# Designs tried in a protein design chat: VHH binders against (R)-2-hydroxyglutarate dehydrogenase (hgdH). Part 4

Target 1, 331 residues: (R)-2-hydroxyglutarate dehydrogenase (hgdH), of Acidaminococcus fermentans (d2rju7)
Amino acid sequence: MKVLCYGVRDVELPIFEACNKEFGYDIKCVPDYLNTKETAEMAAGFDAVILRGNCFANKQNLDIYKKLGVKYILTRTAGTDHIDKEYAKELGFPMAFVPRYSPNAIAELAVTQAMMLLRHTAYTTSRTAKKNFKVDAFMFSKEVRNCTVGVVGLGRIGRVAAQIFHGMGATVIGEDVFEIKGIEDYCTQVSLDEVLEKSDIITIHAPYIKENGAVVTRDFLKKMKDGAILVNCARGQLVDTEAVIEAVESGKLGGYGCDVLDGEASVFGKDLEGQKLENPLFEKLVDLYPRVLITPHLGSYTDEAVKNMVEVSYQNLKDLAETGDCPNKIK

## First folded at step 4 (VHH)

Design a7 (from x14 with V102Y; framework vhh_7xy4_2)
Fold by ESMFold2-Fast, scan of step 4:
Structure a7 (fold): chain B 331 residues (1-331), chain A 121 residues (1-121)
Amino acid sequence: as target 1 above (331 residues)
Amino acid sequence: QLQLVESGGGLVQPGGSLRLSCAASGFTFSSYAMAWVRQPHGKGLEYIATISYSGSTTYYSDSVKGRFTISRDNAKNTLYLQMNSLKPEDTAMYYCARTIYYDSGKTYDYKGQGTQVTVSS
């Protein structure tokens, strides 16, 4: 079976090759995303395609795939909005996605953001990079073992974040709309108000539900401890960006770390050095460095997460080709 | 056997109030998040509110935030929805629902029989 893999970075090539040893596919990896007629036509002679979130499987590109004889459309992502799912079904394409991968990847990035803000390492290393080795009052830090860490959302990722902070000696409390069993050794489940009132660090791992809107609102921020740290490596829409900016500017928040932004596609993946950002809220977040730390959606850009995404995609293809079904089939 | 039985619906004037109740049986009520959802005549299900298993955390749709209050009594296995400042657009069949995912309670494995709320002059 010939498989075209879009959006493969050079560093990921060895993972695609290693994972394929168990499957034996004839794979071709390209750095291009599916977005234009030209990139869709790259699938000529291939049985299957493996997409990324930056790919765009619209009606036009799906029509090209149908003409070329592509049989399977896979995406190595948990999100599927980049695929016109109804039209793909109409054309008879079986589709599958990767609903889960290493929860440690995102959890570790959230911990890293929190520790950088707690210990002021972005501030301190930015100064030493300019040969300023003086110590000032802002560098004075609380040890994480003397902190209460609040985890909002106790799914797979939130539980791993809780375990890591607990392993570092922090007091860990968490909130979820459901009672979560089996976490008592490392996390105490409490109300959201108790998380907000007691936490020195809060990390968000809740899903974004459109009807519920943002989790982090002005009221959420008002209830937090003065000088507390907030981290969001989940979804940009979970945070009211203007409210967070106001809280950092006022000193209500001691720091804000994020790997995601609401409307991030307008800036992430681009080199905009020396340019003003069109979204004034994003410009303001950048200007608030080092009290605000931004990573450009790297939470899943790890050895284990990429390996999981690739392996599950290859397994999805095998299941679809052998049985016409798979556990991760897009319905 | 899982049962959810809604009550408290009826006809009210715009600006009025109603309190809906949901009696739960056949499962450990205190271990589940619960939701209220509604369905206007000829339209799809619309999410209204979710409450955590302990009652400590609540979520509301924008259309009802500030007007409706979800609450629960775990000792009585009962879910409530206090509806204030009712509008004609609140007219719908209201369902009590048990949530099935650990993701803010938007997916339901069971809903009750429903109770009709009509807001008209």
Scores: ipSAE 0.000, ipTM 0.235, lowest interface PAE 18.9, mean pLDDT 89

Design a8 (from x14 with V102W; framework vhh_7xy4_2)
Fold by ESMFold2-Fast, scan of step 4:
Structure a8 (fold): chain B 331 residues (1-331), chain A 121 residues (1-121)
Amino acid sequence: as target 1 above (331 residues)
Amino acid sequence: QLQLVESGGGLVQPGGSLRLSCAASGFTFSSYAMAWVRQPHGKGLEYIATISYSGSTTYYSDSVKGRFTISRDNAKNTLYLQMNSLKPEDTAMYYCARTIYWDSGKTYDYKGQGTQVTVSS
């Protein structure tokens, strides 16, 4: 079976090859994302495609795949909004996704952003890079062991974040719409209001539910401690970006770290150095460095997460090809 | 066996009120978040409201904020939806749902049979 893998970075190539040892596919990895008719036409002669979150399987691109004889559409992501699922089903494409991979990958990045903001390391290292070795008042920091860390969303990723912060000596509290059992050794489950009122650092690991909208609203931010740190490595749509900018500008938030943006496909993956961003909210977020830290959606850009995503995608393809079904089939 | 049974629907005039109930059985109700979702005739499912396992956290869709209130009684294994200031646009089949807030793409794993709400004069 010939498989075209989109959005593969050169450092990931050994993982794609190693994981394929058990499957024996004829794989071709390209750095391009699926986004234009030109990138869709790259699938000529292939039986299956493996997409990333920056790919865009719209009606036009799906029509091209149908004409080319592509049989299977896989995405090595937990999110599926980049695929027109209804139209793909109408064209008869079996689809599958990767619902779970290493929770440590995203949790560790969230912890890293929180610690950088708590200890002002982006600010400090930006100054020393200009040979300014003076210490100022902004560099004064609270140790994480004297902080209460709030975790919003106690799923697989949130629990790992809670464990890491607890291991560092922080008091960890968390909120989830479910009662989460077996976490009592490292996290106390409380109400959302208690998380907001008590936390020095809040990290978001909740799923985005379209009907519910943003979790981090103006009201959420008003209830937080003055000078608290907020981290979002989950989904851009979970935060009201304008409200977060206002909170950082006013000093209500002491810092904001994010690995995701609402509408991120317009900027992430691109070198826009020296240019003004079309989205004025993104321009403002960039201008607020180092109180705002942005990483370009690389929370899962780790050895273990990439291995999981590739292995599960290959297994999904095997299941679909052999049985016509798959536990991770997109319905 | 998991079961959700909705009741309390019916005909109501615009501006009126209704209270929906959902009786849950076959699982530990107090350990799960619950939701109300609706489906107007010939249209897709629309989430209305979600409530945490303890009742301390609630979410509402913009279309019902300030008009609907979700609540629960864990001692009675019962979920409620108080609907005020009803509009013709609220006409739908209303379903009680057990919700899943995990990293996966599903927001609920079970729905009841539904109760019809019709708002007309």
Scores: ipSAE 0.000, ipTM 0.297, lowest interface PAE 15.7, mean pLDDT 90

Design c11 (from x14 with I100P K106W; framework vhh_7xy4_2)
Fold by ESMFold2-Fast, scan of step 4:
Structure c11 (fold): chain B 331 residues (1-331), chain A 121 residues (1-121)
Amino acid sequence: as target 1 above (331 residues)
Amino acid sequence: QLQLVESGGGLVQPGGSLRLSCAASGFTFSSYAMAWVRQPHGKGLEYIATISYSGSTTYYSDSVKGRFTISRDNAKNTLYLQMNSLKPEDTAMYYCARTPYVDSGWTYDYKGQGTQVTVSS
């Protein structure tokens, strides 16, 4: 079987090759995303395509795939909004996705941002890069073992974040809409109000539910400890960006780390160095460095997460080709 | 050799205006938030205004809000303070300061030599 993989970065090539050992597919990896007629036509002679989130399997591109004899459409992502699922079903394409991968990837990035803010390492290393080796009062830090860390959302990723912070010696408390069993050794489940009132660091790992709106509101921030750190590596829509900016500016929030932004597609993936950002809220967030730390949605850009996404996609293809079904089939 | 050199101070009558300048050298000016602070003779240091790395965000003390404007020219490595509607209580030595944040609650890691502003009839 011939498989075309879109959006593959040079550093990922060895992973695509290694994961293929048990499957034996004829794999071609390209750096291009599926977005134009020309990139869709690259699939000529291939049985299957493996997409990523920046690919657009719209009606036009799906028509090209149907004409070329592509049989399977896979995406190595948890999100599927980049595929016109209803139209693909009408054309008879079996589709599958990767609903989960290494929870450590995102959890570790959240921990990293929290520790950078707690220890002021962005501030201190920006100074030493300019050959300023002086120590000032702002550099004085609390050790994480003297901190209470609050985890909002105790799913797979939140539990791993809780375990890592507990392993570092922190007191870990967390909140979830469900009672979570089997976490008592590393995390005490409490109410949201208790998390907000007691935590020196809060990390968000909750799903975004449109009818509920933002989780981090002005009221949420008001209930937090003065000088507390907030980290969001989940979804940009979980945070009221204007409220967070106000909290950082006033000193209510001691630091804010994020790997996601509401409306991030307007800036993420682009080199905008030397330019003012069109969204004034994003310009303000950048200006608040180093009390605000932004990473450009790379929480899953790790060896283990990429390996999981590739291997599950290969397994999905095998299941679809052999049985017409798989556990991760898009319905 | 980090240097901040203030200029533009002087004697002015109440209701008058002055524009202060600060020439920065010995560091990457565009990588730092900058502040203006002042010290009246025999009194403590008082915060006036801060400006972000890019110049898009500014913060002012209540005592000068609406009267003073902080700005910067990163191409010229220069910080400015436009002072309007000056009052006798604005009399002080004015210092250009380097700060990690656009927040008056944070520390300053370097301060210039200052420029004297005297508001008197």
Scores: ipSAE 0.000, ipTM 0.164, lowest interface PAE 19.1, mean pLDDT 89

Design c12 (from x14 with T99D K106R; framework vhh_7xy4_2)
Fold by ESMFold2-Fast, scan of step 4:
Structure c12 (fold): chain B 331 residues (1-331), chain A 121 residues (1-121)
Amino acid sequence: as target 1 above (331 residues)
Amino acid sequence: QLQLVESGGGLVQPGGSLRLSCAASGFTFSSYAMAWVRQPHGKGLEYIATISYSGSTTYYSDSVKGRFTISRDNAKNTLYLQMNSLKPEDTAMYYCARDIYVDSGRTYDYKGQGTQVTVSS
């Protein structure tokens, strides 16, 4: 079986090759995303495609795949909105996705962002990089073991974040719309208001629900402790960006770390050094460094997460090809 | 085994009120978030409101915010939707749903027959 893998970075190539030893596919990995007619036509002669989140399997590209004889459409992502699922089903494409991968990947990045803000390491290392070794008042920090850490969203990723912060000695509280059992050793589940009122650090791990809108609103921020730290490594749409900027500028938030932005596709993946960003809110966030720390959606860019995404995608393809079905089939 | 039985719908004039109920059985009701969703005749499913397992957190769609109130009674395994200031646009079959999050989104586990709400003068 010939498989075309889109959006593969050079560092990921060994993982695609290693995972394939158990499956024996004839794989071709390209750095291109599925987005134009030209990138869709790259699938000529291939039986299956493996997409990522920046690919667009729209009606036009799906028509090209149908014409070329592509049989299976896989995505190595938990999100599936980049695929026109209804139209793909109409054309008869079996599809599958990766609903879970290493929760430690995103949880560790969230912890890293929080600790960088708590200890002011971005600020301090930016100064020492210019040979300024003086200590100032801004560098004075609270130890995390004297902090209350609030986790909003106690799914797989949030629970790992809670475990890590607890392991560091913090008091950990969390909120979820579901009652989460078996977490009592490292996290106390409380109301959202209690998380907001008690936490020195809040990290967001909730799913984005379009009908609910942003979780982090002006009211959310108003209820937080003065000088508290907020981290969002989940989804950009969970945060009202303008409200967060206002809170950082006023000092209501002591810091904001994020790995995601609402509308991030306009900037992430691009070298825009020396240019003014088209979105003035993104320009403002960048200008607030080091009180605002941005990573360009790297949460799942780890050895274990990439391995999981690739391995599950290969297994999904095997299941679809052998049985016509798959536990992770998109339906 | 899992059962959700909706009731309380009916015909009501614009500006009127109705209280919907959902009797849940076959699972530990007090451990799950619950939702109300609706489907107008010939249209797709529309999310209305969600309530956390304890009742401490609620979410509403913009179309009903300020008019509808979701609540629950964990001792009775019952979910409620108080609907005020009803509009013709609120006419739909209303379903009670056990709210299930997938890491990347939300799904609704519902199988009840629903309860019809018709807002007409």
Scores: ipSAE 0.185, ipTM 0.639, lowest interface PAE 4.2, mean pLDDT 90

Design c13 (from x14 with T99Q K106W; framework vhh_7xy4_2)
Fold by ESMFold2-Fast, scan of step 4:
Structure c13 (fold): chain B 331 residues (1-331), chain A 121 residues (1-121)
Amino acid sequence: as target 1 above (331 residues)
Amino acid sequence: QLQLVESGGGLVQPGGSLRLSCAASGFTFSSYAMAWVRQPHGKGLEYIATISYSGSTTYYSDSVKGRFTISRDNAKNTLYLQMNSLKPEDTAMYYCARQIYVDSGWTYDYKGQGTQVTVSS
């Protein structure tokens, strides 16, 4: 079976090769994303494609795949919005995705951003990079063991974040619409209002529901403690970006860390150094460094997460090819 | 085995009120988030409201905010929707739905038979 893998970075190549040893596919890895007619036509002669989130399997590209005789469409992502699923079904494409990978990857990044903001390490290291070794009042920090950490969303990733903060000595509280059992030794499940009122640090791990809109609104921010830290490594749409900017500017938020932005495709993956960003909200977020820390959607860019995504994608392909079904089939 | 049975729908004039109920059985009701969704004749499903397992957190679609109130009684395994200031555009079949997590967010793995709400003069 010939498999074309899109969006493969040099450091990932050994993982794609190692994972393939038990499957024996004829794998071709390219750095290109599926986005244009030319990148779709790269699938000529291949039985299957493995996409990632920056790929766009729209009607035009799916038509090209149908003409080329591509049989299986896989995505090594938990999200599937980059695929026109209804049209792909209409064309008869079996599809599968990767619903789960290392929850530690994103949780650890959220903890890292929170700790950088709590300890002012971005601020401090930006000064020492200019040979200023003086200590000032803004470097004075609260230890995380004296903090209450609130986790909004207690799914797999949120629970890992809660465990890490608890392991560091923090008091951890969390909120979820579902009752989460088996967390009582590291996290107390409480109401959202209690999370907002008591937390020194809040990290967001909730799903984005389009009909509900942003979770972090002006009212959410108003209820938070003065000088509290907010971290969002989940989805950009969970946060009202303008409201967060206002809260950082006013000092209501002591810091904001994020690995995601609403409309991130316009900037992430691009070198825009020396240029003014078209989205004025993104320009403002960048200007608020070091009270705002942005990482360019790399929460899952880890050894374990990439290995999981690749292995599960290969297994999905095997299941679909051998049985016509798989546990992770997109229905 | 799993059952969701809606009741309380009917014909009501614009500006009127209705209270919908949903009796749940065959699962641990108190551990699940629950939702109300509706479907007008010939249209797709429209999300209305969600309530957390404990009842402490609620979410509403913009179309019903301030007019509808979702609530639950875990001792009775019952979900409610209080509908006030009803409008003709609220006319739909109303479904009680059990929510689950999927990687793309919340979805519904089961909904009941529905109860019809008709708002007309």
Scores: ipSAE 0.289, ipTM 0.692, lowest interface PAE 3.2, mean pLDDT 91

Design c7 (from x14 with D103P K106F; framework vhh_7xy4_2)
Fold by ESMFold2-Fast, scan of step 4:
Structure c7 (fold): chain B 331 residues (1-331), chain A 121 residues (1-121)
Amino acid sequence: as target 1 above (331 residues)
Amino acid sequence: QLQLVESGGGLVQPGGSLRLSCAASGFTFSSYAMAWVRQPHGKGLEYIATISYSGSTTYYSDSVKGRFTISRDNAKNTLYLQMNSLKPEDTAMYYCARTIYVPSGFTYDYKGQGTQVTVSS
């Protein structure tokens, strides 16, 4: 079976090759995303395609795939909004996705953002990079073992974040709409109000619910401790960006770390150095460095997460080709 | 056998109040988040509110924030919705729903038979 893998970075190539040993596919990895007629036509002669989130399987591109004889459309992502699923079904394409991968990848990034803010390492290293080795009052830090860490959302990723912070000696409390069993050794489940009132660090791992809007609102921020740290490596829509900017500017928040932004596709993946950002809220967030730390949605850009995404995608293809079905089939 | 039985609906004038109840049986009620959803005649389902398993965390749609209060009594396996300052736009069939977590977020795996709320003069 011939498989075209889109959006593969050079560093990921060894993982695609290693994972293929047990499947034996004839794979071709390209750095291009599926986004234009030209990139869709690259699938000529291939039986299957493996997409990622920056690919667009719209009507035009799906029509090209149908003409070229592509049989299977896989995405190595948990999100599927980049695929016109209704139209793909009409054309008869079996589709599958990767609903779960290493929860440690995103959890570790959230911990890293929190620790950088707690210890002011972005601030201090920015100064030493300019040969300023003086110590000032802003560098004075609380040790994480003297902190209460609040985890909002105790799914797979939130539980791992809780375990890591607990392993570092922190007091860990968390909130979820469901009762979570089996966490008592490392996390105490409490109300959201208790998380907000007691936590020195809060990390968000909750799903976005459209009807509820942002979880982090002006009221949420008002209930937090003065000088507390907030981290969002989940989804940009969970945070009212203007409210967070206001809280950092006022000193209500001691720091904000994020790997996601609401509307991130307008800036993430692009080199905009020396340019003013079109979204004024994003410009303000960048200007608040080092009290605000932004990473460009790379929480899952790790050896283990990429390995999981690739292996599951290869297994999904095998299941679809052999049985016409798979546990991760897009319905 | 899982059951959700709604009650408390009826006719009420604009500005009035109603309290809806939902009696749950056939599952461990205290372990699940619960929701209220509604469906106006000839329209789709509209989300209203969610409450956590313990009752300590609540979420509301923008259309009802400040007017409706969701609550629960785990000892009685009962979910409530207190509706104040009712508007004609609140007219709908109201359902209680059991919430489950899926990879794409939250969804409802079961809802009851519903109770009709009509807001008119």
Scores: ipSAE 0.017, ipTM 0.499, lowest interface PAE 7.7, mean pLDDT 90

Design c8 (from x14 with D103E S104E; framework vhh_7xy4_2)
Fold by ESMFold2-Fast, scan of step 4:
Structure c8 (fold): chain B 331 residues (1-331), chain A 121 residues (1-121)
Amino acid sequence: as target 1 above (331 residues)
Amino acid sequence: QLQLVESGGGLVQPGGSLRLSCAASGFTFSSYAMAWVRQPHGKGLEYIATISYSGSTTYYSDSVKGRFTISRDNAKNTLYLQMNSLKPEDTAMYYCARTIYVEEGKTYDYKGQGTQVTVSS
């Protein structure tokens, strides 16, 4: 089977090759994302494609795949909004995704952003890079062991974040729509209101549900402690971006860290240095550095997460090709 | 050319009112938070009020809360400060500023000459 893998960075190539030893596919890895007619046409002669979050399997590109005889559409991501799933089903494409990979990857990045904001290290290192070695009042920090950390969403990733903060000595509380058992050693499950009122740091690990809208609203932010830190390494749509900007500008939020943005495909993966961003909210978030820290959706850009994503994608393809079904089939 | 031009200051009696204006040009006014800050003679800059880029959120220092109102007109690129119940302690040069937050020292990118407010009997 001939497989075209989009959005593969050179450093990831050894992982794609090593994981393929068990499967024996004829793989071709390209740095390009699926976005234009030219990138869709790269799939000529391939049986399957493996996409990534910055790919757009829209109607135009799906029509090209149908014409070229592509049989399977895989995405090595937990998110599937970059695929027109309804149209792909109409064209008869079996699809599969990767619902889980290393939870440590995203949890560690969330912890890193929280600690950078708590210790003001982006501010401090930006100044020392200009040979300013003075200490000012802004650099004065609370130790995380004297903080209450709130985790919103106690799934696999949220639980790992809770474990890491607990290991650092923080008081950890969390919220989930379900009662979560087996976490009592490192996290106390409480109401959302209690998380908001008590936490010095809040990290979001909840799924985005369209019917529920944003989790982080103006009311959410109003209930938070003055000067608290908010981190979102989950989904951009979980946060009302305008409300967060206003909270940072006012000082209600002491800092905001994110690895995701609502509409991120318009900017992430691109070098826009020296240019004004079309989305004024994104321009404003960038301008609020170092009180706002943005990483360009690389929470899963780790050795273990990439290995998991590739292995599961190869297994999904094997299952679909051999049985017509797989546990991770997009329905 | 980034420019902020303040106006509306003057001499007023205690208990009186003044409305300050700031005309902004050379940048996308509606994309930035704006602040009013003041500098009494011989003292440092004192924060007065901030308004979000959309105008939906406002914040005030305790010294002016309930007496001053910050507002903006994004269509006219203009920032306002309505000052009521003025006190001698409000005497200062008032500056319109673009807000850049750095904790414990909010940095302001003000370009104007300021407008003098004097509250005296």
Scores: ipSAE 0.000, ipTM 0.143, lowest interface PAE 19.1, mean pLDDT 88

Design f1 (from x15 with G53Y; framework vhh_7xy4_2)
Fold by ESMFold2-Fast, scan of step 4:
Structure f1 (fold): chain B 331 residues (1-331), chain A 120 residues (1-120)
Amino acid sequence: as target 1 above (331 residues)
Amino acid sequence: QLQLVESGGGLVQPGGSLRLSCAASGFTFSRYAMAWVRQPHGKGLEYIATISYSGGSTYYSDSVKGRFTISRDNAKNTLYLQMNSLKPEDTAMYYCATYKVEYGPTIDYKGQGTQVTVSS
């Protein structure tokens, strides 16, 4: 079977090759994303495509795939919004995704952003890079062992974040819509209001529910402790960006770290150095450095997460080709 | 066997109120998030409200915020929807549902439904 893998970075190539040893596919890895007619036409002669989040399987690109005889559409992502799923079904494409990969990858990035904000390391290193070695009042930090850390969303990723913060000596509390058992050694499950009122650091690991809208609203921010740190490495849509900007500007939030933005496809993956961003909210977030820290959706850009995504994608393809179904089939 | 049985629907005039109930059995109700969803005749399912396992967190669609209140009684394995200031556009079959979020927001199981008609 011939498989075209989009959006493969040089550092990921060894992982794609190593994971293929047990499957024996004829793989071709390209750095390009699926986004134009030309990139869609690259699938000529291939049986399957493996996409990532920056790919756009819109109606036009799906029509090209149908014409070229592509049979399987896979995405090595947990998110599927980059695929027109309804139209792909109409064209008869079997589709599958990767719902789970290393929860440590995203959890560790959330912890890293929280610790950078707590210890002011972005601020401090930005000053020393200009040969300013003076210590100021802003650099004074609370140790994480004297902090209460709140985890919103106690799924696989949130539980790992809770375990890491607990291992560092923090008091960890968390909230989830389900009662979560087996976490009592490292996390106390409480109400959302209690998380907001007691936490020095809050990290978001909840899924985005379109009908519910943003989780982090003006009311959420109002209930937080003055000077608390907020981290979002989950989904951009979970946060009201304007409300967070206002909270950072007013000092209500001591810091905001994020690996995701609502509308991130307009900026992430692009070199926009020296340019004004079209979205004025994104301009404001960038300008608030070092009180705001942005990473460009790198939470899963780790050895273990990439290995999991590739292995599961190859297994999904095998299942679909052999049985017409797989556990991770997009319905 | 998991069962959800809705009741409390009926005919009501615009501006009126109704209280829907859902009796749950066959699973540990107190561990599950629950939802109310509705389906107008000839249309798709519409999300209305969700409630966490403890009742401590609730979420509402914009169309019903301020008018509807979701609540639960875990001792009685019962879910409720208090509907106030009812409008003709609220006319639909209302379903009690189990709700899961592991792979994104998905209605896992829904009952047989109870009809709400808002008309004079």
Scores: ipSAE 0.000, ipTM 0.320, lowest interface PAE 14.2, mean pLDDT 89

